# VHH binders against Protein SAR DEFICIENT 4 (SARD4): the designs that were tried, part 17

Target 1, 283 residues: Protein SAR DEFICIENT 4 (SARD4), of Arabidopsis thaliana (Mouse-ear cress) (q9fly0)
Amino acid sequence: QNYTVSSPSSLLLMPSWSSSSSLPYMGVKLVTYFPHNSSQNLPGIHGSYTLFSSTTGQTLATMDGTVLTLYRTSSVSGLGSKILARDDSQVLIMVGSGALAPHLIKSHLAAKPSLRRVIIWNRTPQRAQELAETLSKDPQHKEISFDSHDSLDQIIPLGDIISCATNSTVPLVKGEFLKPGTHLDLVGSFSHEMKECDDNAIQRGSVFVDNDTAMIEAGELAGAFERGVIKREDICGNLVELIKGDKEGRKSSTDITVFKSVGSGTVDLLTAQLVHETYLSRC
Key: E = the ipSAE of ESMFold2; O = the ipSAE of OpenDDE; V2 = 0.75 times the mean of E and O plus 0.25 times the DockQ between their complexes.

## First folded at step 10 (VHH)

Design q4 (framework vhh_6fv0_2; at its last look DockQ between E and O 0.12; V2 from the best seeds 0.00; counts 0 for: pae E 13.8 > 2, grease 25.1 > 24.2, placed apart)
Fold by OpenDDE, look of step 10:
Structure q4 (fold): chain B 283 residues (1-283), chain A 123 residues (1-123)
Amino acid sequence: as target 1 above (283 residues)
Amino acid sequence: QVQLQESGGGLVQPGGSLRLSCAASGFTFSDYAMYWVRQAPEKGLEWVSTIYSGGSSTYYKDSVKGRFTVSRDNAKNTLYLQMNSLKPEDAAQYYCAADSFEGYDFWSPYDYRGQGTQVTVSS
C-alpha cells in the first residue's frame, strides 16, 4: 500500500471495491507524499481518485483525491458529532487550522444546528485568526460567530464539541479541562507517535471509532492500550454500530464522548459514488 | 515575533568544515520539524536536511549524506548543521526553516524561514 520512491517521499495506493448492487463500484485512491516539496513552495501531498464499475470494469470517473478526502473526512466527523454530541451544543472548538479545518467546521455546523460559536486554535495563531476571519465573511454562516484564541487550555472548557485536526505528537487537548458533556472529535492522528489528546481525556470519555483500524493506528488509542489506560474492550463501538443502533452512543448529558477517525477506503468509495451519481443526475 | 537567525557561514577551502547554527524564538521550537535548505546562484531553493521535533529522525539530501549532520538542542531553541568535507557545489545561501505539521496541511510551505547565512567554498 505504501511504496517508498525516494526517502522520505512515497506513493500510497488505497483500493476498495464492492459487488453490492447498492454500491457497484471499485475505486483506488492514489496519494503521493513528498514532504520536501515545501522547499519549492509546492504542496507535499497530491491525491487522485479513480472510480470504476464493479460490473463492467469501466472507468467511470476521475476525481481530485485530496478534495475527496477533505469532504469524506469532515463528513464522517460531522456524522460522529451528530450522533454523539449533545443536541444543545453551542460552542465548537476547532483545534488546527489546516486544510481540513474549514471542512470540519462546515460539517459540524451542518450536523449540529444548535452551534452558534466557533473558536479556532492553531499552533500558529495567525492562521487561526485568518481562518476565523475568512469564515466570518461566509454568507452561509451569518448566524455563527467566529473567533480565534491563542490559548487552547483556556478555551477547552468552553467547548461543547472539540474537533482536532493536527498531526501533533504532543497531546494538545488535556482531559482535565474537558467539561462534562463535551464531545471530543479526533481526526489528525494516524500513527502511534501522534496523539491529539492526553490519556486523561481518553480515560474520562466514552470512546468510539469510525472503524476498528483506529485502535491500531491512532496513537491516542494504541498507546493508551499499551499504557494500560483503557482496554480494547472498553471501546464503546464503531460508527456503523452507532448508525445501526447496535451500540448506544451518549448515555447522559454529562458524559464525555470521544470519537476517533482514521478513515477508510470504503468511505472514499461511498463518497465517490455520491459525487458520480450526483453528477449523472444533473446531466 | 517569530525569528529564525542563521549563523556560522563563511569562506572555506574545499575539504573544509563549517558548523551552521539557527537560533529560534517566538514559537515552541520543540514542536516543529526543522529544515535546512539552500540556494545557490542561478539555482532554485533546494532541500538539504530535516530533523523532526524529537530529534531522533533525520534525513539528508543524497549529495550531502555522510558529510553533513543535522542536530538540535531544544533546550536552547537552536538548530545545527555540521558540514564536513565541503565541496564547491555546496556553496550557497543556507536557510533554516520550521514546519509544525499542524493539520491536514496539503498546501503549506514552511511555517517559518530565516534570512540565511552564506557559505562559500573556494580554493
Scores: ipSAE 0.020, ipTM 0.419, lowest interface PAE 5.1, mean pLDDT 91
Fold by ESMFold2, look of step 10:
Structure q4 (fold): chain B 283 residues (1-283), chain A 123 residues (1-123)
Amino acid sequence: as target 1 above (283 residues)
Amino acid sequence: QVQLQESGGGLVQPGGSLRLSCAASGFTFSDYAMYWVRQAPEKGLEWVSTIYSGGSSTYYKDSVKGRFTVSRDNAKNTLYLQMNSLKPEDAAQYYCAADSFEGYDFWSPYDYRGQGTQVTVSS
């Protein structure tokens, strides 16, 4: 549920709970959206997650929602690329240098050990350069080349995996530049105004989602349905269906795969449970 | 203090051309994505085009693709919009804007904009 605080600022409440007796928790993700925070050098989105016992109602933990979101979101994208990207992928392109970018890079590198080169693009090139430099010094990634580039259109054709985590309302990835066999990971768009790729990318790709809510909430998909670019029936599957084997993933080395994630309250709850139970085991 | 000043508007016949410019000061221009937006009478702001800081990544509203070209000169802190094959529906007040946000953050490309320049197409 979304509440206007003072236009254009809002408060979002995202409750979740499990119907399973083996997961006796419920929680709420609290999100504020203050788009004018740029004048104060603050992020426009802030979040918190509160975990409760579903048996007693007691508050069990409060945790930074942005940290939870970073780990959860990047893990989902990594699993998507594990299932859908070619096993011989060599080049990762990271579109965006925000807080998610280092987590997404790490998740894709873990999912596809064949990756050897990461090229980072950001609308402010200095931030891409700084991230590339920081990652280059990480001994965990000694075998990986990290670079930045100031022209997105020139590096898109190089990518075997392209991960996008931006707040763009303008399509950044043009489908005409995608080479056959590319896996496109779309993280940033979670509202109708947000787009990280154009309709050509959606039309050319076999499109998968993290959960079926993406077909309602993702700007690239909701808009594409409304414009007739694809139909809802053309969505090839969701993450659970892929894991269970109910839906086939990549069918050939030349297919373009598109994975669009918007997040799930259930995944947030499970992640919060893991953090809470880890804390309890230390006490 | 960020300042953006648009110029180059005027009256043109349908099918004609104009070149808009935007002089920027008060920030490191080469670090910012730049935008052209427009507003016709009794309508909201409409995005027209985007150019990222390196100058080679450009994007256009579908109705202006192939007719408009955005460019920038980072040495002169100047943004340009070449407008060809102008149509009556292109008539509007045109603004340049700077994106003050970076990466995966919520942002509005219209946080910094100038006073605008008027484009009028005769009919």
Scores: ipSAE 0.000, ipTM 0.188, lowest interface PAE 13.8, mean pLDDT 79
ESMFold2 (binder alone), look of step 10: mean pLDDT 80; pTM 0.805

## First folded at step 12 (VHH; framework vhh_7yz9_2)

Design r1 (from q1 with T58Y F100S E101Y; at its last look DockQ between E and O 0.43; V2 from the best seeds 0.00; counts 0 for: pae E 11.6 > 2, grease 26.3 > 24.2, SAP .691 > .668)
Fold by OpenDDE, look of step 12:
Formats: structure tokens, C-alpha cells, sequence
Structure r1 (fold): chain B 283 residues (1-283), chain A 122 residues (1-122)
């Protein structure tokens, strides 16, 4: 639930809970959005997460909600790519160089060991270059080549996996430049106004979602339905169905697959469980 | 190279009006949200008005009803119409472009103009 504090600033509350013995927790993610903090060189988004016992109601832990979100979001994207991208994928295109980009790059490198090159693009080329340089100095990625490029259109055809983490309202990834076999990972959009790829990309791809909320919230999908580009029933499956084997993922090495994620309170709760129980195991 | 150039500042009497302009170059202007900020000596830069690429506008409480932000994509220009000016509005006014919508923690603001001074006399 969103609360307007002072336009355009807002407070978001995201509760989730489970009574399952395998997930006996409750959690609340609190997010403040203050877009004009940039004038003070401060982040505009702040997250806090509180974990409770669903059995006793006791407070178990307080966590950095921003950091939690970065890890869980990138992990979901990595898992999607693990399932849907080709196993011989070599080139990752990172669209955007914000806070999520380093995490997405790391998650994909873990998910697809065949990757050898990362090319980063940002509307501000200097930011892409800085991120590439930073990652190139990481001892954990010595075997990976990191580059930046000024033209997204020119590098799209090179991508075996393309991961997008922007809030762009203008389509950045053009379907006409996607080569057969590409996996397109869409993470940034979470409203009807946001759109990281064009309708052509949606038409050419087999489209999957992390959860059904994506069909409602994501501009690439909601808008496509409205425009008659694709139908809701054309969505090939969600992440749970893919994991369970209820839906088939990639069918051919020439297929284009699209994975749109928007996140959920459940994933936040699962991530918090992992953090909490890992901590306890070390005490 | 990205560039923002403000103009239109000057001296005006209380109750008067002034129109600021900010012309952008070196990037696709229509894809970016634009904002106006102001700063006085010894104080933090404060938000005044914001206009998204889609045209939605927002204002600080201190200027609501008096200031109007608008944009002309064909001219790569964002405007700030300031009416009913007060001495408290005296400041250097800056134009900024925002492409991250708060998601980019690495680059809070990539692009600022040099600023245009506004002085409102009592």
C-alpha cells in the first residue's frame, strides 16, 4: 500500500506472511521514495525490513530492505536466465548501470558459467564505463571481459543474454535487433508508464513472468495487451511453473525468450528467512 | 557532451513575474524528466518543480499556485513561469535532468546547468 507523504514523495508498506511449517514467518518491507533527494546527493529510495515469527509474533530481525531487495531481485533474474537462456551463452548485455546492475551482472555470471563478456550500456556513457572499470578490477571475475558502449542498438545483436534494469518510459531494447536465441531479462519496469523494450521484442519472444502481478503492473505487458500485440493467454508461464516443470521453457536454440520480473512480498520473506536462518547457524 | 543552459534570471519587484528557460543539448531531451532547483548562499539546494517526460508536474509547497513548469520537446527547453514573486524566492535557480527516476544510486544527478540568479526586491 502506498501513502503520499508530500508529492512526489511516498511511503510503501509491503507485508507478507506464512503459516507453513517450512516458512513460519511474517515480514514487512517499508520503502520510502523521495526522488528529490538527489539534490542533496542522497539516494531517493530507502528500505527497511522487519521479520517476525508467525508462531509467536515476536520480532526476530531487522534488515536493510534496500540491500535485501537488490539481492533477491538479482537472484530471481539470475534464476530466470539459468532456466531460459542458452547454456552456451557467452555475452551479457547490461542495460543500465544503477545500483542493481552490479548485482545482476554477478548473479548472471553465477547462473551461466559460459559467460565470458559483459557489455554495459547507460544513457550516460561515463556511468557505464565507470561500472565496467570497477568490475574489471574484481579478482572474482578475472576471466570475464568488461566493456561499455555508447550505442545500445549496435550491441543488442551481440547479446546472448540482455538484462535491463532501468525505469525508462521509452523502449530501449528494440526487437528488430535481437538475434535468434537471445534471452531478454526485464527488471526495471513496475508501472504502466515504464517500458524497457518495444512491442516487437514482446511479439518475437516467448514471454515468461516471475509472478502473475507482472501482467498487471509491467508496462511492456499491460500495454501490449491493451494494444492487441499479445494476449494474456500467450504468456508461456511463471517462474514457479518453470521450476516445477509444469511449463516448458526454451524449446529451441533459436527461440527468443523474455523474462519479466516485478518481485513480490513472498520473495522478500523467503530471502529474509534465508538471511535469518543463515545467521543463526553461525551463532 | 551534455549541456544545460539556464536563462531569464534578473531583478524583479515583489509581486512581479519572471520566466526562466533551460535549453538542453547533447541528449534526447524528450526521454528525460526535468527539474528546477534553487539555492541561496549557505543553504542546501532545494527542489522547486519537476516535470516528467510524460508531462506530469509536481511542485514544492512553497511555490504551489505561483510557479508553473512546462516543457517544449521540439525546442529541447524546459520553462519555469514564476508569478507573485516574493523576497523569499531570491536564489540562484538551477535546471537538472533526471533519467533514473530514483533507481540509479550511482548517479543521483548527472546533469546540472550553471544557474541563473533571481532577485526579488521588497
Amino acid sequence: as target 1 above (283 residues)
Amino acid sequence: QWQLVESGGGLVQAGGSLRLSCTASGFTFSDYAMGWYRQTAGNEREWVAFIYSGGSTYYADSVKGRFTISRDNAKNTVYLQMNSLKPEDTAVYYCAADSSYGYDFWSPYDYWGQGTPVTVSS
Scores: ipSAE 0.024, ipTM 0.450, lowest interface PAE 3.6, mean pLDDT 90
Fold by ESMFold2, look of step 12:
Structure r1 (fold): chain B 283 residues (1-283), chain A 122 residues (1-122)
Amino acid sequence: as target 1 above (283 residues)
Amino acid sequence: QWQLVESGGGLVQAGGSLRLSCTASGFTFSDYAMGWYRQTAGNEREWVAFIYSGGSTYYADSVKGRFTISRDNAKNTVYLQMNSLKPEDTAVYYCAADSSYGYDFWSPYDYWGQGTPVTVSS
């Protein structure tokens, strides 16, 4: 629900809960939109998430909504790679060098410990270069090679996992350059105008989604359905179905897999649970 | 070498109109979403308007109904038509390529112009 605080500012409340005993949590994502904040060098959007026990009602954690969003988005992509990418993957291509990029890289590296090389491309080459330099100096990843490259088409054939987090409205990843066995992770597109890959990539790939809303909202998928490139029944499954074993993931080492995420309130709850449980394991 | 060059700023009386232009070079303009921002002395930049490559537009509430953003991909140019100007619209106006607008992630703009000053007098 969206509540006007004082025009033009608003408060958005996004509660979520589960009746499952395996997810004994409930929570609320709180988002404020204060568009005049740019005059104070502040973001216009702020968020917080509060996690409660669904058994007792006790407050378990509160966390920054921006951090939650970065963790949520990257964790979903990492889990997608864990399930769908080849276990012997060695090269990660990161398309985009925005705020999500370092989180996505970390999540994919954690999901596939076989990864040894990360190549970063960004429409603004300097930002890709800066991110690669920063990551190269991180002692936690000293066994990982980080580079940037200014030709996306030239590096796509090298990738075992390709992760895209851009706001592009034109296809960046061309299916003709995907090698067999590639896992393509599409994060940035969440509206009809946005797309990060072309129809060839969608047609060649076994396509999975984080949730079924992606089939309506993602530009790569909605457009592909409208143009007859694939049908809705050709979508191979969603993340919950993959985790439960109701749908089969990667079937062979030569398959191209495509994972498209758009986000959901259920993912927010699962992410908050993971952050909370990770915090407890360290204390 | 990329460039974003704003033009069309100047002095205008309250209630008047002004049209800003921002011409891009050195990158594929039609692939980028474009935005306008403004900044007064001693303050941070304020978002004004945003346009996707496909033409969808969004506006800050303070300018909605008075300002119109548009683009001409053939000329690599984004425009800001500013009507019913008020003294509080006085600022340096910047154009930018890409954006961080929405709920889910935060990305810096890839390119910024150097700005064009607009002064709205009583």
Scores: ipSAE 0.000, ipTM 0.209, lowest interface PAE 11.6, mean pLDDT 79
ESMFold2 (binder alone), look of step 12: mean pLDDT 80; pTM 0.817

Design r2 (at its last look DockQ between E and O 0.11; V2 from the best seeds 0.00; counts 0 for: pae E 13.0 > 2, grease 25.5 > 24.2, SAP .682 > .668, placed apart)
Fold by ESMFold2, look of step 12:
Structure r2 (fold): chain B 283 residues (1-283), chain A 120 residues (1-120)
Amino acid sequence: as target 1 above (283 residues)
Amino acid sequence: QWQLVESGGGLVQAGGSLRLSCTASGFTFSDYAMGWYRQTAGNEREWVAFIYSGGSTYYADSVKGRFTISRDNAKNTVYLQMNSLKPEDTAVYYCAADSGYDFWSPYDYWGQGTPVTVSS
């Protein structure tokens, strides 16, 4: 829902809740749009998330909306790689060095403790180098080698897990360069024009989604259906089906797995719950 | 500390051309998608054009074929080349930046606007 505060300023409310007793929370993502803030040299867009008990109505936590989005997106990808990537994965390729990249890297490292090397690529190579240097200084990851590389095509064959978080409308990951057993994590595409991999990657891979909306919204998938590269029934499952055991994930060490995520309001709620519960464990 | 500074607006005759510029500072310009909007008195702000960080461009139906959005990442600048201008193009034109974190999020940063008047 979008509410005009005073033209042209507005407030957007994105509520979520569950009737399940195992998820006794409800919440709302709040976004404000104040275009006149530019005259004060302030951002025009602000966001937060508020979490409530669904049993008592008590306010449990508030959190920054950007932080929630970064954590939500990276946690979904981490869970995808936990379920779908090989347990002996050693090399992570990070495609993109924007705000999501450090969160995605950390989530994949947590999901697969066998990982020892991270290679970062970015369209602007200096950004990849800067991120690699920053992560190399983190004592939490002293056993991890962080590097950057100028050529994506040369490093893709090295990857056991490849994570993409870009705004690209040009396919960056070419299926031709994927080695058997690779897990491909696609985060950036959320429209028909956006895509981070080519049709060959989709055809070679066993394709999973975070939720079924990805089949409509993701350019790599919607386009592949239109071009006849795969059929909708060829999608191997969604994240809920994998967790419940209704669908099998990786079937062999040589399978290429592809996980495409686009996000959901349910994931927003679950992520806010996790952040709140983590805060309580420190208190 | 960020800003978007717009320029290039003014008075132009119908059929003429203008080039709007928007120079960014205080954020990593090459990572942001950029857009142009316009607003006439008493109306809602209308989307005009959008350019992704990778260079792909998109246009509102009302301006397709007449307007061209482009960017120069070395100068932290986005442009709107406006050709074959019509009196209905008269508006205040706003530059906007989008972080790309969430498709459903509004634009993150906005400029102050530059007025364009197209006379008959």
Scores: ipSAE 0.000, ipTM 0.166, lowest interface PAE 13.0, mean pLDDT 80
Fold by OpenDDE, look of step 12:
Structure r2 (fold): chain B 283 residues (1-283), chain A 120 residues (1-120)
Amino acid sequence: as target 1 above (283 residues)
Amino acid sequence: QWQLVESGGGLVQAGGSLRLSCTASGFTFSDYAMGWYRQTAGNEREWVAFIYSGGSTYYADSVKGRFTISRDNAKNTVYLQMNSLKPEDTAVYYCAADSGYDFWSPYDYWGQGTPVTVSS
């Protein structure tokens, strides 16, 4: 549920629950959107998460919902790339340099040990440069080269994996520049107005989703259906189907694969379970 | 190098009008959302108006019906038409550019500000 507090500021409530013995929890994610906080040097998004027992109703834990979201989102993207990207992938293109970008880079480096170079792009070049410089100083990534570039179109052909984390309403990744064998990871869009890639990219790729909600909420897909670029039945599968082996992922080294994720309350709950039970095991 | 330069500030009588301009350089202006903010000594910077790259506009309640934000992409300029000015509108007015990619990050670019004084 979304509530407008004072335009354009809003409050989002995201409850989820399970009665399964393997997931005996309830959770609520609270998110506030205050985009004009920038004038005060404050973040525009704030998240809180509360975990409950689905058996007793007791409050078990409170967590930073923002941090939880950053980790679970990047982990899902990393898993998608682990399954769908080539195992010999060497170059990661990071489109966007916001809060999620460092997590996505870390997740991908863990998921694909063959990666050796990360090139970061942002509409504001200095942001990309700053992030690249920061990551270059990390001793955990000494084997990885980090760069930034001013032209996205020029570096797209270099990417074995391209991860996008923006809220752009203008397509950034152009399908015409994708080389065969590329994996395109789309994370930023969560509305019909947002598009991180053009229709050509969608048409050229085998498209997968983290869950079916992506087909409704993501501008790249919903719009493509409306425009007749692809059909809903052309979606190759979701993350669960891929994990279970019910759907085939990459078919050849020359395939272009597209993974669109929008997240879910279920994934938040599973992540919260992991955090909570890990904590208990160490106490 | 990027730059935002505000102009049009000055002294005006209550009930009068003033038009502010902000000219951008060093980045692709048409791709950015633009905003106007104002600040008085000892107070926090206050949001006034916002215009997306697509042209959608938003206003603070205190200026609705009196102020109008607009943009001319061909001139890399955003405007703030201020009508029915009040002494409470006295402040330094700042122009800001936002890429719209991230809600976590501050605005990409800020101007140096232009002072507006409304006398009673």
Scores: ipSAE 0.345, ipTM 0.696, lowest interface PAE 1.7, mean pLDDT 93
ESMFold2 (binder alone), look of step 12: mean pLDDT 81; pTM 0.820

Design r3 (from q1 with T58Y D98L F100T; at its last look DockQ between E and O 0.40; V2 from the best seeds 0.00; counts 0 for: pae E 11.8 > 2)
Fold by ESMFold2, look of step 12:
Structure r3 (fold): chain B 283 residues (1-283), chain A 122 residues (1-122)
Amino acid sequence: as target 1 above (283 residues)
Amino acid sequence: QWQLVESGGGLVQAGGSLRLSCTASGFTFSDYAMGWYRQTAGNEREWVAFIYSGGSTYYADSVKGRFTISRDNAKNTVYLQMNSLKPEDTAVYYCAALSTEGYDFWSPYDYWGQGTPVTVSS
C-alpha cells in the first residue's frame, strides 16, 4: 500500500503474517520515499519493521527496515547460490556497486567458499573501483582478489556466479555471453519496468524464483512470458520448494541456473523473527 | 562520466511560456526518476516537478496546472513546459536524476545539472 505524503514523497506499508502455528508473528515494513532529501545529502529511502504477536497483538520489536532489507535480500541470494551454484565456482561477477553489493558479495562468498575472485561492474565505473578497493582492505577477505572492469560483456564469460543488483530497465547481462554452468542471480528487478538480463539468458537458464510473485512482478519474467520466450510452467521452482526438497535444483555442472528474487513479506517476517528471537536468547 | 545539461531558459514576459530541456549522458537515463528544481540566489533549491521512470508525474502546488513535465527515454531527455509564467517563477532551473529510481538498488545517489536561468518580467 503506497500513500502520498506530500508529492512526490510517499509512505509505503508492507504487512506480512503467517497462518502457521509455528510462526506466531505478524509485522509491517514501513518505507518512506523523500526524493528531495538529495538537496540535503540525505538518503531518499528509509525503512522500519515492526513485529507483533499474532496471538495477542502485542508489539514485540521495532527494527531498522533498511538494515533488515539489506540482510534479507543478500541472504536470499546467498541461499540461492548455496543450493544452485556449482560447488567449484571460483569467479563472482558483481553487477552493481550500490548498498546491496557488499552484502551480496559477502553472502555469495559464504555460500561458496571456493570463490577466489570478485570482479565488480557498475554503470558509473568509479563506484565499482571504489568498492573493489574498499573490499580489498577488509582482513576477512585477504584471500580474495577484488577488482573492477568497465566492460560488462567482457567479464560475463569469466563468471561462475553473476549477481545483479541494479535499478536497470534495460537488459545488462546478455545470455549469449553466459558460459555453461553459470549461476545468474537477479536481485534488482522487482517491477515490470525493471530487468537485468535479456530473453536469451532466461531461455538458456533453468529459472528459479524466491517466491511465485516474481513471475508477475519481475520484468525479465513477465516480459519473457508475454513475448513467448518461456511459459510459466517452465519455472523450475521457488525457494521454499527447493529447501523442502519438493523441487530439484541444479542437475548438472553444465546447467545455467537463474535465480530471480523480488522479495516477500514472508522472508521479511522470518528475518524479523530471527532478529527478535536472537535478542530474547541473550536476555 | 555522467552529465545533465539544461537548456531553453531565458527572458519572458509574465503570462508567457518556456520549454526547458535536460539531456542526460553517462548513465542509464531510463532507470532514473527525473525532477526539476529551482533556486534563487541565497536560498535552498526548491522542488518543482518530478516524473518517475514509468511516467507518473508530480508537481509542487505553486506550479500545478501551469507546468508539465515529460520525458523521452529514446533521447535521454526530460522536459518542463512552463505556461502562464509569473514573476515568482524567476530562478535558475536545475534538472536532477533522483536516487529512488537510480541505479544500484537502495542507492540514494542523485545527479544534478548546471542550471538554466529563467527570468519572468512583469
Scores: ipSAE 0.000, ipTM 0.239, lowest interface PAE 11.8, mean pLDDT 80
Fold by OpenDDE, look of step 12:
Structure r3 (fold): chain B 283 residues (1-283), chain A 122 residues (1-122)
Amino acid sequence: as target 1 above (283 residues)
Amino acid sequence: QWQLVESGGGLVQAGGSLRLSCTASGFTFSDYAMGWYRQTAGNEREWVAFIYSGGSTYYADSVKGRFTISRDNAKNTVYLQMNSLKPEDTAVYYCAALSTEGYDFWSPYDYWGQGTPVTVSS
């Protein structure tokens, strides 16, 4: 639930719980959104997470919710690409250079070992360049070439995987420039006003979602339904269905696949479980 | 090279009106959210009004109902119409441009103007 504190600042409360023996936890993610913190050179988003036992109600752990979100979000995107992108993918286009970008790049490099080149684009070219330079110095990625480019339209056709992590309200990725076989990963939009790709990209692609909430919250999908570009029935499946094999992913090497993620409290809980149990195993 | 130039500041009597303008150059104006901020000597800069690229507007509680932010993309200009001005509104007013390319709002504004002074007399 979202609470307006002082426009446009807000508090988001995200509870989740399970009584399953395999996931005997409940958790709450608290997120504060203060966009005008930028004037003070402060982050505008702050997250905290508290994990509880679902059997006793005891507090088990407190975690940095922002860091938790960065890892779980990028991991989900990486998993989507692992399933849907071609196994011979070589070029990753990173659209955006915010806090999530380095995590998404690392996740994709882990998910698709065939990747050899990363090209970063940002509306502010300097930020893309800085990120590319930083990653190029990482000893863990010696075999990967990192570049930045000023024109997104020019590099879109080069991308085997295109990952977007922006809050843009203007479509950045144009469908007309997507080559056959491209996987488009959409992570940044979480409102009806936000749209990282145009309707053409949605129409050309087989569209998948991390969960059904994406169809309601994501501007690329909600708007497309409203405009009659695609129907809800045209959504090919969600991440769970893909993992279970209930839905088929990529059908051909020439298919364009689209994966839209918005996250969920369940994924936060699963991530918190992993962190907590890993910690215990090391004590 | 990018530039934000504010204009329209000056001296006005309490209860009067003033219209500020901020003209942008060197970047794609229509893709940026624009904001007005104000600062007095010895105090922190505070936000006044904000307008997204899509046109959604937000106001500080202290100026709601009195100030109106708007933009003209064809002229690369953002405006702040200030009505019913009070002595408390006296400050240097700054224009700022914010890119929405970041997933999280971690970064400061991409561009800032030099400011235009507004003085409201009693």
Scores: ipSAE 0.031, ipTM 0.534, lowest interface PAE 3.4, mean pLDDT 91
ESMFold2 (binder alone), look of step 12: mean pLDDT 82; pTM 0.831

